# VH-VL binders against q9vpl3: the designs that were tried, part 431

Target 1, 224 residues: q9vpl3
Amino acid sequence: RGKINIQRPKAPHYERARVVAVTQPKYPELPKAKSCFKTRAERTQQQQENPYNEIIAREVRNWLDHSRLVAFFHLSSITADDIFRVRVQLHKQNLHLKSYGSKIIEQAVKNTRYEAIVPLFHSNHCIVFSPDPEKTAALLRIVRRVPQMVLLGGIVEETMLSRNQLVAYAQMPGLHAVQAQLVQTLSQAPGHLIQQLQAHQNSFVQVLDVHAKNQMNEETPKST

## First folded at step 14 (VH-VL)

Design wc59 (framework fv_imvotamab_arm2)
Fold by ESMFold2-Fast, scan of step 14:
Structure wc59 (fold): chain C 224 residues (1-224), chain A 121 residues (1-121), chain B 112 residues (1-112)
Amino acid sequence: as target 1 above (224 residues)
Amino acid sequence: EVQLVQSGAEVKKPGESLKISCKGSGYTFTSYDIGWVRQMPGKGLEWMGIISPYHGETRYSPSFQGQVTISADKSITTAYLQWSSLKASDTAMYYCARDEGIWDSYYFDLWGQGTLVTVSS
Amino acid sequence: DIVMTQTPLSSPVTLGQPASISCRSSQSLLHTDGYTYLSWLQQRPGQPPRLLIYEISNRFSGVPDRFSGSGAGTDFTLKISRVEAEDVGVYYCMQATQFPLTFGGGTKVEIK
């Protein structure tokens, strides 16, 4: 979804405007102490200055907060029919393709750990969200048939990943599967054990290192 | 956790109807297509057809078109294979298998334990 | 329909020795998207089939490193570098490039 187009209502006919003005009730004078501050109406008007932008920015933050997989794409020219077919494939896999204006994304991620993604959205773009990080492989399998969508990077389990790191992640087992394989390997003969540990440790260490770095970045000065 | 559980063995007479089931658990049922594969005693694998529970669309192998019906019930995460009138030649092990069905490419990453159907007089 | 032909093992395989299984398709399995939808399945006695390899050479999760796939176009090979007792069974190739999906006739691997 793009920006919401805020339309101002057409001005009422001058005759109606006059009738409304004349029939407006007169309010009693406010106590002087309260009249020194901005009125409720003034504060309400300031809050409504960009009402839809904030609502959509909150939606974007909600998607980011509740998605364990977020993938960012450059989107080149694509027909409505083609993007619809892609959406159907994605939706079946609990992958949700969303399009937001660059300004809304900037507002959504401002003062968050994800502020660094803003430059990715200065051109035509789209984002895919999912609560399931195991769907990264399915996502890449879907988009490899869509040359108009070019993977830029993403966020998996709260960890910012580059394009190449996302591709690598899609090729490795989930963390639980890697842990199970490591336990199994630890019970094998020493020669074979060394070879298997090198292979599995690299995958496991990469996942843990990326996760640990993300955890370190979120640590407060008190918990260091 | 993630599994496909098929209904128990069946012994039937020619001409009888039969409906066997394949229940998915531990995953989002509508995200996967369910295929059915026949294996006659001592023989190889034959693809019968597939259903996408997402929209209910089915496709059948030409050899099985009109001979069986594949269906699914999303509310109980179960796919079905049914015959209106069994023949002795239907005696076989029947497997269900799941695949994400991305762009109609399949490799079936999870299989049920199989349902043995014996049709004899 | 695409016909899949497998070369059967001519003799039993001794434990620890390599095994090689060939699969040939009647038409190229290269899809217009540049990918080849050829997979290999293993069926142990009394068990359902299980996925070993997809898209020619990609090992499925949990599949031992001793299994490898190769090939292109119409000719494909599954290799087991050192056959173990648990590898006894029938191996099938399967194509999904064109409907209907078709299987090879199977290749039986037995330990001598």
Scores: ipSAE 0.646, ipTM 0.806, lowest interface PAE 1.0, mean pLDDT 79
Fold by OpenDDE, second read of step 15:
Parts: sequence; structure tokens; C-alpha cells
Structure wc59 (fold): chain C 224 residues (1-224), chain A 121 residues (1-121), chain B 112 residues (1-112)
Amino acid sequence: as target 1 above (224 residues)
Amino acid sequence: EVQLVQSGAEVKKPGESLKISCKGSGYTFTSYDIGWVRQMPGKGLEWMGIISPYHGETRYSPSFQGQVTISADKSITTAYLQWSSLKASDTAMYYCARDEGIWDSYYFDLWGQGTLVTVSS
Amino acid sequence: DIVMTQTPLSSPVTLGQPASISCRSSQSLLHTDGYTYLSWLQQRPGQPPRLLIYEISNRFSGVPDRFSGSGAGTDFTLKISRVEAEDVGVYYCMQATQFPLTFGGGTKVEIK
């Protein structure tokens, strides 16, 4: 009985090969559940087709459009209870804490002036909205006590600000105070200018007076 | 402009009632607490009490508890300090001050101009 | 009640020189939340008080850099690095760690 060459098995007899070929179970190709191989594009398109997501996206956009202060935060391991406490503090200051999915944010800001914020939403995040930019300082004071909330940046008066810029903004005197100070400074400037302009004239007049006095003294004949 | 404006100076006799006001403007009134501070002539500052327009809660200094009433009307963004019966010893300058009320912090970032109350026979 | 004691009562200072005011509390002003609610106020003659410093060392908005606060527990200090004419007035410390809120007796800063 010839050594069965395991490495090159002899081709089965033709009849056996036929039987094997016919008896090979044709397993129906499992319908590749189209759902598992959806391209990122298809998944994104399907998500866009969710009417609920569209509604939420519109809400987000509405908040962005009507807020003069928007702050973006990363959330790090914060409990629901802690978030609630923060929300209460913010609410007292007319600050509105919201959390949305990253995809919703992307959808909301797509093709808008806010598109630049998308990179900020790669992780757990929350957004604080306010109609009052003067509340920036209050917001920062509240958040300072919440280590789980990390300020990433924000939008103030339609201007995107970095974290550092937001902090600086909060430390600035209110616009009105700055304006008042400016007006005060400007109001003092003309007085100083006038004084400086007159200083040369006054000096000249003084010199002329001295000269005139000296000439008068020279013309007084010594009455012998 | 963000400001607290207090009512004008008062001259009263002992036994009379008095209610002075502090009106907030230029900010969200309910977002801040209003404190009252007494300053007797030539003396230091004394905290009298505080009201939270948001919560409707009032706290008094023990020294002033029962002696004065602090209230607020949100609709007109005004806080009040009132006496039912004035004493000569109530002669002082009274200041209202705004507290942002963030967490458990109390510091007064905005002050009224003060109301001088003179009680004399 | 927490008693706040300020020293000195009066501080005559030459223009351009530094000033230092001390405030001591009868008990620790460290709150259970980990913060110390000590504030400094300035009252210029004929004016209402003005907030300078809150929570020991934080300058309020618009307050010049020449003002600084320090301290911990029961001992606190307000420093003016260079006294200006506009700095004349009475300075008060205030504690808000415990009710009732209490003020120091005040320190009068005058120019020599």
C-alpha cells in the first residue's frame, strides 16, 4: 500500500471527484447584513436621516445663534449628581448647561460659521450658553470649583476665544467701565494739549517782557 | 449701567416706621443676593442680613433679628429694609450690596450709594 | 460669631511707600468646601465700600495690581505696594465663612 503522500494527495478518482463536487454543501452566502459594512459615509447619511437628530441639531444651532457667550468644556468622570449641582449654580446665573452628542454637534454646525468648534467635541463634553457675555467671570468662578469640567474655549460676541483668552476677557472691566475710562482719558487730553501749546507762547511773551523792561531801563538817562 | 440705587435720606422720629429701598439695574436681579450693611456715624461696617431674590430666603444677623425686616420685589428689581419702630440708635448710613451667590461664597461686588437715616426727637 | 480684628487702627503712609494691614479672625475661616471666604473692602471718604480682594488673594475686577491679599486660617494681610493718593480711606476685612458675616473694625490709611 503506497505511502500516502500527505503533501501531494493523489487526485481522487474521477467519479469520486464528481460526487464530492456535487455533494459540497453550497452554503447560501449569508446575506452580508448590509448594516455591518456600511461605509462611514452611509452611516453618517443614515444618522442625518433621523428626524430626531435633525431637531436636536436645530436646537443646538438656535442656542449658538442666540447666545453671546458660549463655553465649551470637557467632562472628566463627573457624576450625574455633580452635574446637577453645577447646573443649578449655572442656572442661577442665567447660564444654561447642555450636553449633545458629537455627531449632533457636527450636523448642527456643518457649513456654518461655527464649524471650527467640531474638533473640540471628540470626547465627553458640555456646552454652557448665555445671552450675557458679562457672565463670563461668573461662569469661570463656578467652574473653578468643578475640576471635572475643563474649559476648552468659547465664543464671546461672535468671536472664538481660546481658554486663555476667555480667562483674560473675564478679568477685563466691563465694556462700559472701559468706555467710561476711555472717555475720561480722552476728556483730559485736550486740556494737556492746550497747556503744552500755550506753554511756548507764554514763554515767548515772558521773554519779550523781560527784554522790554531791560530796554526801558537803558533808556532812562542818568539825570546828572 | 450695572448699579444699585438706594432711596434718599430719611429724617424720622423715634417710634416711626421706615422702609428704605435698593433698586438693582443693568443686571439680572434674581441672579444675585442683596445684603444690607449698617454703618453708624464714624463707625465700621455691620452686616445686617441678606436676601436671595431667587430662592426667597432671608437671613439675618442675630443682632438685627427681629429689629428689621428685609424683603424684595422681583417685579421691580428692588430690595427693602424696614423698621416697624425706629430708635435713635438706628441713626446710621445703610448700604445695600450685591452678592453673586456662587456656591457658598459671599462677597459684595456692587454697592449702593447708601441711605442716611437720621432718627431724632 | 467670628470676631475680626484689624491692625493697625490707623496707618499713616508716605506716598509711594508700601502699606500693610492685618486682619485676624477668632477662628479659622477655612470653610468645609475648602475655600476661605475672606474679603477686603476699601471705603474712600464719602463713598460706599468697594470690593478689593475676595477669597484671600483674588483681586476683583478693576482693582489695581498694587493691591494684594495673603494669609491662611486666622491671619490675613492686605498689602499696597505703592500707596497712591486715591488709596486714602478705611479698609475692612470681612469673613463670610460662617453666619453671621462679620467685618473687621477697619484700618484708616492716611497720607503723611
Scores: ipSAE 0.446, ipTM 0.731, lowest interface PAE 1.2, mean pLDDT 88

Design wc6 (framework fv_imvotamab_arm2)
Fold by ESMFold2-Fast, scan of step 14:
Structure wc6 (fold): chain C 224 residues (1-224), chain A 121 residues (1-121), chain B 112 residues (1-112)
Amino acid sequence: as target 1 above (224 residues)
Amino acid sequence: EVQLVQSGAEVKKPGESLKISCKGSGYTFTSYDIGWVRQMPGKGLEWMGIISPYFGETRYSPSFQGQVTISADKSITTAYLQWSSLKASDTAMYYCARDEGIWSSYYFDLWGQGTLVTVSS
Amino acid sequence: DIVMTQTPLSSPVTLGQPASISCRSSQSLLHTDGYTYLSWLQQRPGQPPRLLIYEISNRFSGVPDRFSGSGAGTDFTLKISRVEAEDVGVYYCMQATQFPLTFGGGTKVEIK
């Protein structure tokens, strides 16, 4: 037996509060079934009817509307401790790691210019948002040491960029040079840009296959 | 001035404990990881381990796991390397070095001046 | 552990002449993220090591352009196009692709 003394809650110092805030979930806790079994179809229907879906979809829409940098990643199996460390490192650079269900993302971007990204989210994924597009270099450097996160592409200044275009953007130090590249990218035929995104998606499938084979065979590094 | 300043040279006998320090200044201490590197007299460099002052997490080389303890005190921007019981084979120059923790790339871009530890009977 | 082998052990060179150092790893240094974490360090007599080059070929800030790095996979080279008196020291390659981090045995650059 013992007794726990609960004091009135006190706000942490503002710096600690900011770190705590970024590490806490930014969406309502979803209700869980307690004593029933449901089929895949029934779970899908319940998720579609869940009022929290609209709230979360609006949150995603809000992130997209207020972020000048959005990066899309495939997310392989990762521990809670590892993703927490990544999230905190990203927060130091004003980069916000979020994960949303595929249906929620589809709902958020349906009938918008970003609808073409939906196929990228048919598997495990996460998104990084930032109001500062100059943080693209910081983002890519942090993620380089997280093999569980595979860059698929992104949006910079409302322009969809392939993985290679995001890497190129990150390497440009001057805003004027970057603006020139973005204008060039934007002037590309829409079909060509979508083809590039689809090619990266297909390359990603290849990467997953290679990764799975390497894991089964005690991963051997590939030269070049 | 961006620098890492290490504690002074130490002369010890086998079995004694020792804690040496590496103080960072002129930069945001918690934004960079601190690694420790050993250089035995007339020999090359050996990586011992690394600490993230932000997370308090450490990672050791297998050859140094259990032989040393790496720690950090972010309130005084200082990293530490500690032995509970020194051996003559611990005689070496010890360097601390800063890595870009947020990039996790392990480029040791800033090095301390080194702490010479001599262990003899 | 990845073993890093440097050749030559010692390189006497005349001022103004080029010097070349080779580094070979026991396995590929290409990380699964597509980057190769191979760096080069310089240690002048009585001084701590200094970063020269990271990710094979990128010169660190303040490093003279006479230093260049190249290579891929398991074979890497550091070149000094024209050796100056201040370049005397021991040069180390280092890999950070796989833990534990490992160093080459070092190459001593001397003026003859």
Scores: ipSAE 0.007, ipTM 0.453, lowest interface PAE 10.8, mean pLDDT 77

Design wc60 (framework fv_imvotamab_arm2)
Fold by ESMFold2-Fast, scan of step 14:
Structure wc60 (fold): chain C 224 residues (1-224), chain A 121 residues (1-121), chain B 112 residues (1-112)
Amino acid sequence: as target 1 above (224 residues)
Amino acid sequence: EVQLVQSGAEVKKPGESLKISCKGSGYTFTSYDIGWVRQMPGKGLEWMGIISPYFSETRYSPSFQGQVTISADKSITTAYLQWSSLKASDTAMYYCARDEGIWDSYYFDLWGQGTLVTVSS
Amino acid sequence: DIVMTQTPLSSPVTLGQPASISCRSSQSLLHTDGYTYLSWLQQRPGQPPRLLIYEISNRFSGVPDRFSGSGAGTDFTLKISRVEAEDVGVYYCMQATQFPLTFGGGTKVEIK
């Protein structure tokens, strides 16, 4: 019963943010902090149970529950300006780019049907959400111009799809035909989707290793 | 049926302007990018540039930047290639081709029949 | 720009015999996303080009099994296992790993 948002998680109202800032306690003296003898383990436990983390995890669950399109990406080094431009382009198409810490993702999907995706988020990642599955083609067109974002796979109409299946989905004609063929395709390939998504991530790491070795071999002597 | 239909052959003099067209039909026009490729008589293929009707974005080969303009009109599912001032060296067959336009696609799966442009004095 | 070099320039072949075309790039065509954007096109006399193979080895819809592509990095090959009369034409490799898109110089396949 905690559902505040129907299909779009609401950011805190700016007026509420200002109220919170005004009511924040001032830090009076350093000696008071030293009176607390909590161990590292106790502080780590408190941080793991932080109410803020639960609020963000709940936001992630709302996005997953109310989005009919969810796409997972590996994210390489990218500037703040570049990712901002991508986010703006996506938003114009009702596509919402979100970045969450691995621990928050794990907390959000624990004990849900999506728990199997947790291994995908051990490295740098981002997720795109949309209530409209017909925006898959628009998503892929925008992201193809962003080499730092590597498609791993996704969820469409509550069905997990590999990269190749998601690309195929983008090419399919209208809703009725798409849903019929999607069900048909999935019934033919039991039990390999998560392994395929993980294998793709491993292949990408291997590509980066080869590329790095090739670049080292091409280096010219340093001159100062 | 899925097809790209190009405008008819053109015969022009050096210095004249020209705009040729490529009309898509049988598919969702904005889901695909349209590239332009030049083939000089008896020679190979040269990529000139590409337009995304969906994003209203163009990208040109450095060799053709400033020499031609590529545009598109979504309402009539048509892409264009335009010269402000033709040269004799522009004599060639010009093809438009559809790029699949999805994440893993940078290949031309459908080609127009070609427009022959002859520039002579 | 990535330069694409094709050999041979022309390949006269006896009907029913195999044909092989090589394509070499000046730089690796392996993209940072892990894919290699190399395709092969066929142009029959007086016709527009036709897509044959994309991403090194994937046959486009309707392309006969006698056509196959292979390769990695900078060296790629198109093979026709049994040349038919309708296979006469010029074959081009194309790279899309790096802008601008570039084509090989073409290989003319003809029946002797």
Scores: ipSAE 0.007, ipTM 0.459, lowest interface PAE 10.2, mean pLDDT 77

Design wc61 (framework fv_imvotamab_arm2)
Fold by ESMFold2-Fast, scan of step 14:
Structure wc61 (fold): chain C 224 residues (1-224), chain A 121 residues (1-121), chain B 112 residues (1-112)
Amino acid sequence: as target 1 above (224 residues)
Amino acid sequence: EVQLVQSGAEVKKPGESLKISCKGSGYTFTSYDIGWVRQMPGKGLEWMGIISPYFDETRYSPSFQGQVTISADKSITTAYLQWSSLKASDTAMYYCARDEGIWDSYYFDLWGQGTLVTVSS
Amino acid sequence: DIVMTQTPLSSPVTLGQPASISCRSSQSLLHTDGYTYLSWLQQRPGQPPRLLIYEISNRFSGVPDRFSGSGAGTDFTLKISRVEAEDVGVYYCMQATQFPLTFGGGTKVEIK
């Protein structure tokens, strides 16, 4: 597999574009850098003092507070057209794809129950939010056709779940059975779950490294 | 509680117009596409087309393109199938069925009870 | 259009015995995304169709485990391990790999 299975018109129609625009986070344009020749310390300080980061961090916190389903993904290089089509499919199922910088995620979850997830976002990532945990099965059906999105884990009803636990949750019938499963999952140590999520991410990074090296060898033959 | 309820049986003459309905309840109507399937008396199933209420987009089987119109009204969670001018060959049972509309990987998980349309002079 | 051919047209079976229905497509149902969009539907007398199996072998919620699907490419099979009285009806295969969606001609399962 490598393609998404879309049989509808590729270009979004007016209604589709309008709905997607309404559901996407709206925030002020971040100011452009005054100069590109700042020291590392100045760049780090500038990033921390950017007032728009605080506005976006509050938006992220609102998503976390109002979502009963949160799924974390590693995101490989993907075209704007392809990610737009993914967003449209997700939005149709009341699933909201968001991408935020790691520093913004850190600000949003600092001093919360979810501070431990910050290490997951030090590479390319995206997050899917939904108020409806029953949509986990729909989410997995959508993303399995998007090889650029690799599931790392998630949060369901404020319980952190590994990739395998989230897959198992998606296969359970109804809300009552799901509550029973979540009680079982709560018995696992938080540190163990974080280690499992990081192990999956590290394995994926290793696969990407091999793939990148293979592509470089294939596409850039020796020329001297 | 999750169900598709179709309008009642119709008896019409050739040349008359008709609009039949399929009302969804117990689920988020716009999260699913609604397909229409025809079954002529004693025959098998024929796919006619599908509508995405979310996008207001329709797709028709080539054999039904221009013969029928599929539409939906989100405010009353209802999909429609209509003919401007009926023919005797339109005599059939018509089913509506929902699909998650995920990547057009159709498999219709919930079906209406059917609407029998009889067209005779 | 992809043509779906079902055999047999009719399958008289004794209660408790197995039944097998074959579905053949005029071209491969393997989509370029790596998935095969082949489903099986059951229609009991006087009732609307109901989904039994999707993507070749995945049993839909509430469908008894005596129903199983298998196959690849152009050849697919629906098996009922032990036919019960309530299994009487017409069974259809359906493909969604290529527009327009097409159905098999149906196989009538009936008790001898």
Scores: ipSAE 0.340, ipTM 0.660, lowest interface PAE 2.7, mean pLDDT 81

Design wc62 (framework fv_imvotamab_arm2)
Fold by ESMFold2-Fast, scan of step 14:
Structure wc62 (fold): chain C 224 residues (1-224), chain A 121 residues (1-121), chain B 112 residues (1-112)
Amino acid sequence: as target 1 above (224 residues)
Amino acid sequence: EVQLVQSGAEVKKPGESLKISCKGSGYTFTSYDIGWVRQMPGKGLEWMGIISPYFGNTRYSPSFQGQVTISADKSITTAYLQWSSLKASDTAMYYCARDEGIWDSYYFDLWGQGTLVTVSS
Amino acid sequence: DIVMTQTPLSSPVTLGQPASISCRSSQSLLHTDGYTYLSWLQQRPGQPPRLLIYEISNRFSGVPDRFSGSGAGTDFTLKISRVEAEDVGVYYCMQATQFPLTFGGGTKVEIK
């Protein structure tokens, strides 16, 4: 798997230690009203065996509730040093990278408006959260140098977007143009965006399969 | 409103010190690096240097290293360009510009209105 | 330092007609990471510069689609498909592939 293509030298050790201290993840606090009420999923009591999973699922719901930008990625093997550099770049742009197990994601979104995203997390995955939807362009610029992260789709202002729609959103000028485009997107047939997100995920796994077979059967020519 | 607002025009004599400012508003100041660009009267653009308010580190063009100091105060969302001793050759329009500093692939997406500095005896 | 040379120095164009600006670098702008860090800036009279295009051909947010960039290696072109009155100004290319960042000498676009 490739390393991050950084064009400038890494920060000195002392600077790295400082960055680690400030880039440690901070979870948004849940309002008291929400913490007093159990979700529909919590009331069901059918498969809540692990209390740790329930605690982390509430954390995931908190991130979803307080983020106006959520992006979903397939995540391949990546070194701790490389993912740390990605986290630093993301955190500078108020983008927060999180990794959660598929069971925790399912528990978090069960019986909520986000339940449709569960199929995206069947494979290795990570999620980027931000309260600032204008950072979508910055997010895409950061991850294009991280071949281990492949964009599957996302949620912007509570609207589900396919990979191509999210890329288009990132290129839009100003909030007025963005809002006009979202209105057009929302005018699509019901279920269309979910189908596009699922199709992209299937396309990506097919690309991985082809790449794996090419690596086994023949040696790739040297790149530039 | 997302903007960079620079301090007003300055008229100075050779040997005087000067510190001009560039205040960011309407965005997360520490998410962007601030570069400084000089434009001498009737001439083109020259890159002077850049600062990351997030990290506090600076990088200068070799031709400006030791001639100016770039700094930032993230508590008041302001970047600075400073001279200890001005020369007549420092007469120019000075622009600040922000860049996301993503993987150090700089392209300045927002510019201040400019600060005209005139140095004459 | 990478030297950036722009031609022409001045480009008088008729409204609605195309304009083309060339930028040549003293060495290749292809970075070892596979990207080419060439940008185009517009400076209207009395105004600060404005980003038009980054990484050769990517239009910045809010930039009209009549602006397009192309090129590779050492030769780059900015094209305006149909010049409008608001396009009057000086255009600069800029490279960020090698430190220090350097600018072209500028091309003045005027309406005739």
Scores: ipSAE 0.314, ipTM 0.619, lowest interface PAE 2.8, mean pLDDT 81

Design wc63 (framework fv_imvotamab_arm2)
Fold by ESMFold2-Fast, scan of step 14:
Structure wc63 (fold): chain C 224 residues (1-224), chain A 121 residues (1-121), chain B 112 residues (1-112)
Amino acid sequence: as target 1 above (224 residues)
Amino acid sequence: EVQLVQSGAEVKKPGESLKISCKGSGYTFTSYDIGWVRQMPGKGLEWMGIISPYFGSTRYSPSFQGQVTISADKSITTAYLQWSSLKASDTAMYYCARDEGIWDSYYFDLWGQGTLVTVSS
Amino acid sequence: DIVMTQTPLSSPVTLGQPASISCRSSQSLLHTDGYTYLSWLQQRPGQPPRLLIYEISNRFSGVPDRFSGSGAGTDFTLKISRVEAEDVGVYYCMQATQFPLTFGGGTKVEIK
């Protein structure tokens, strides 16, 4: 397997952008997200129609508002015993593993700058919340031992971070001032944070595709 | 009623500090970013910066970095633009505008009425 | 910074006649994601700006269909098919493809 669709740049950029295919193809849904904005009246009607979903969505918003650390994960097939053990280890570090339906997540973050994360939750997912951002290193150490949990990104000190930015944050010593400065620097990195998160999502889709192909190969019946 | 309401006109002297406000109402304040745009008398529009009220994170135009401070208080659904020391060249109309920064794709769909700041001796 | 140049500076037009405004950028507004983040704003005398068109050609809610946007790369056009009295004002193009966000110098549409 050696197909490569990305062309290597041979010459430096000039002031006007080049249109060479150096990034993975993206489905064109980005601009339409804004045109689908719902008014306050539409939100009131939706709440009356689905009261239980709105109650849970408010709970999600409350967790987001009161947690200084939020981490998003894709969750592959895992046994009840294994996920329970993970929850116990996380709880010991004041880390709270939660799972919400995709519709609830969509209702909680729709019409916000975080609406773009909704596609990350189309498949099996989970979220880890904590009031203590110092626990990011502990979170990543625990999750590294759980291959079924794939880090997608997170929010630290109310700043959205990609997977790589969150990993970098976790590598800092427990000096709060230095960590706060790092978060601010990472959040102001060149380019668009949401685009970085989308690139991570595309990487996740690729990982999921490879995993699906591997499962199909493993499940292929043997002929004798 | 979805609106952005800005504080009233200000007349200040050079060297004075100033903080003007932009209050959002009729929508979920934390669902949108708030940008600030300057318009000098008889001139065009200049983007100054933007804040996410949800995260408190800010991004400034290089020409305004260090010249102003943008902040927000989500408990009272209000964004602020502040100067530590005003100059005569700060005389302008200042607009706040709402942006849904999804995928870092920006356009301002709702604008405040503007705050006129006059700085003269 | 991307420099946005608008022409003409002033466009006197007779009621019911068409008006056309050009916007040119110093570099391509095509983002690496394949989209072009160009918007058009209208500012009536004594009023704040108002969004007319976003992403080249998408008319914002409540904007009359006599307004249309077109273009690609570095050249963009806003057209008003039949100018009405309420269309008097200054029109600005804005780019959001590259930080910092920048505006055109403005085009004043006047009735003669």
Scores: ipSAE 0.000, ipTM 0.409, lowest interface PAE 18.5, mean pLDDT 75

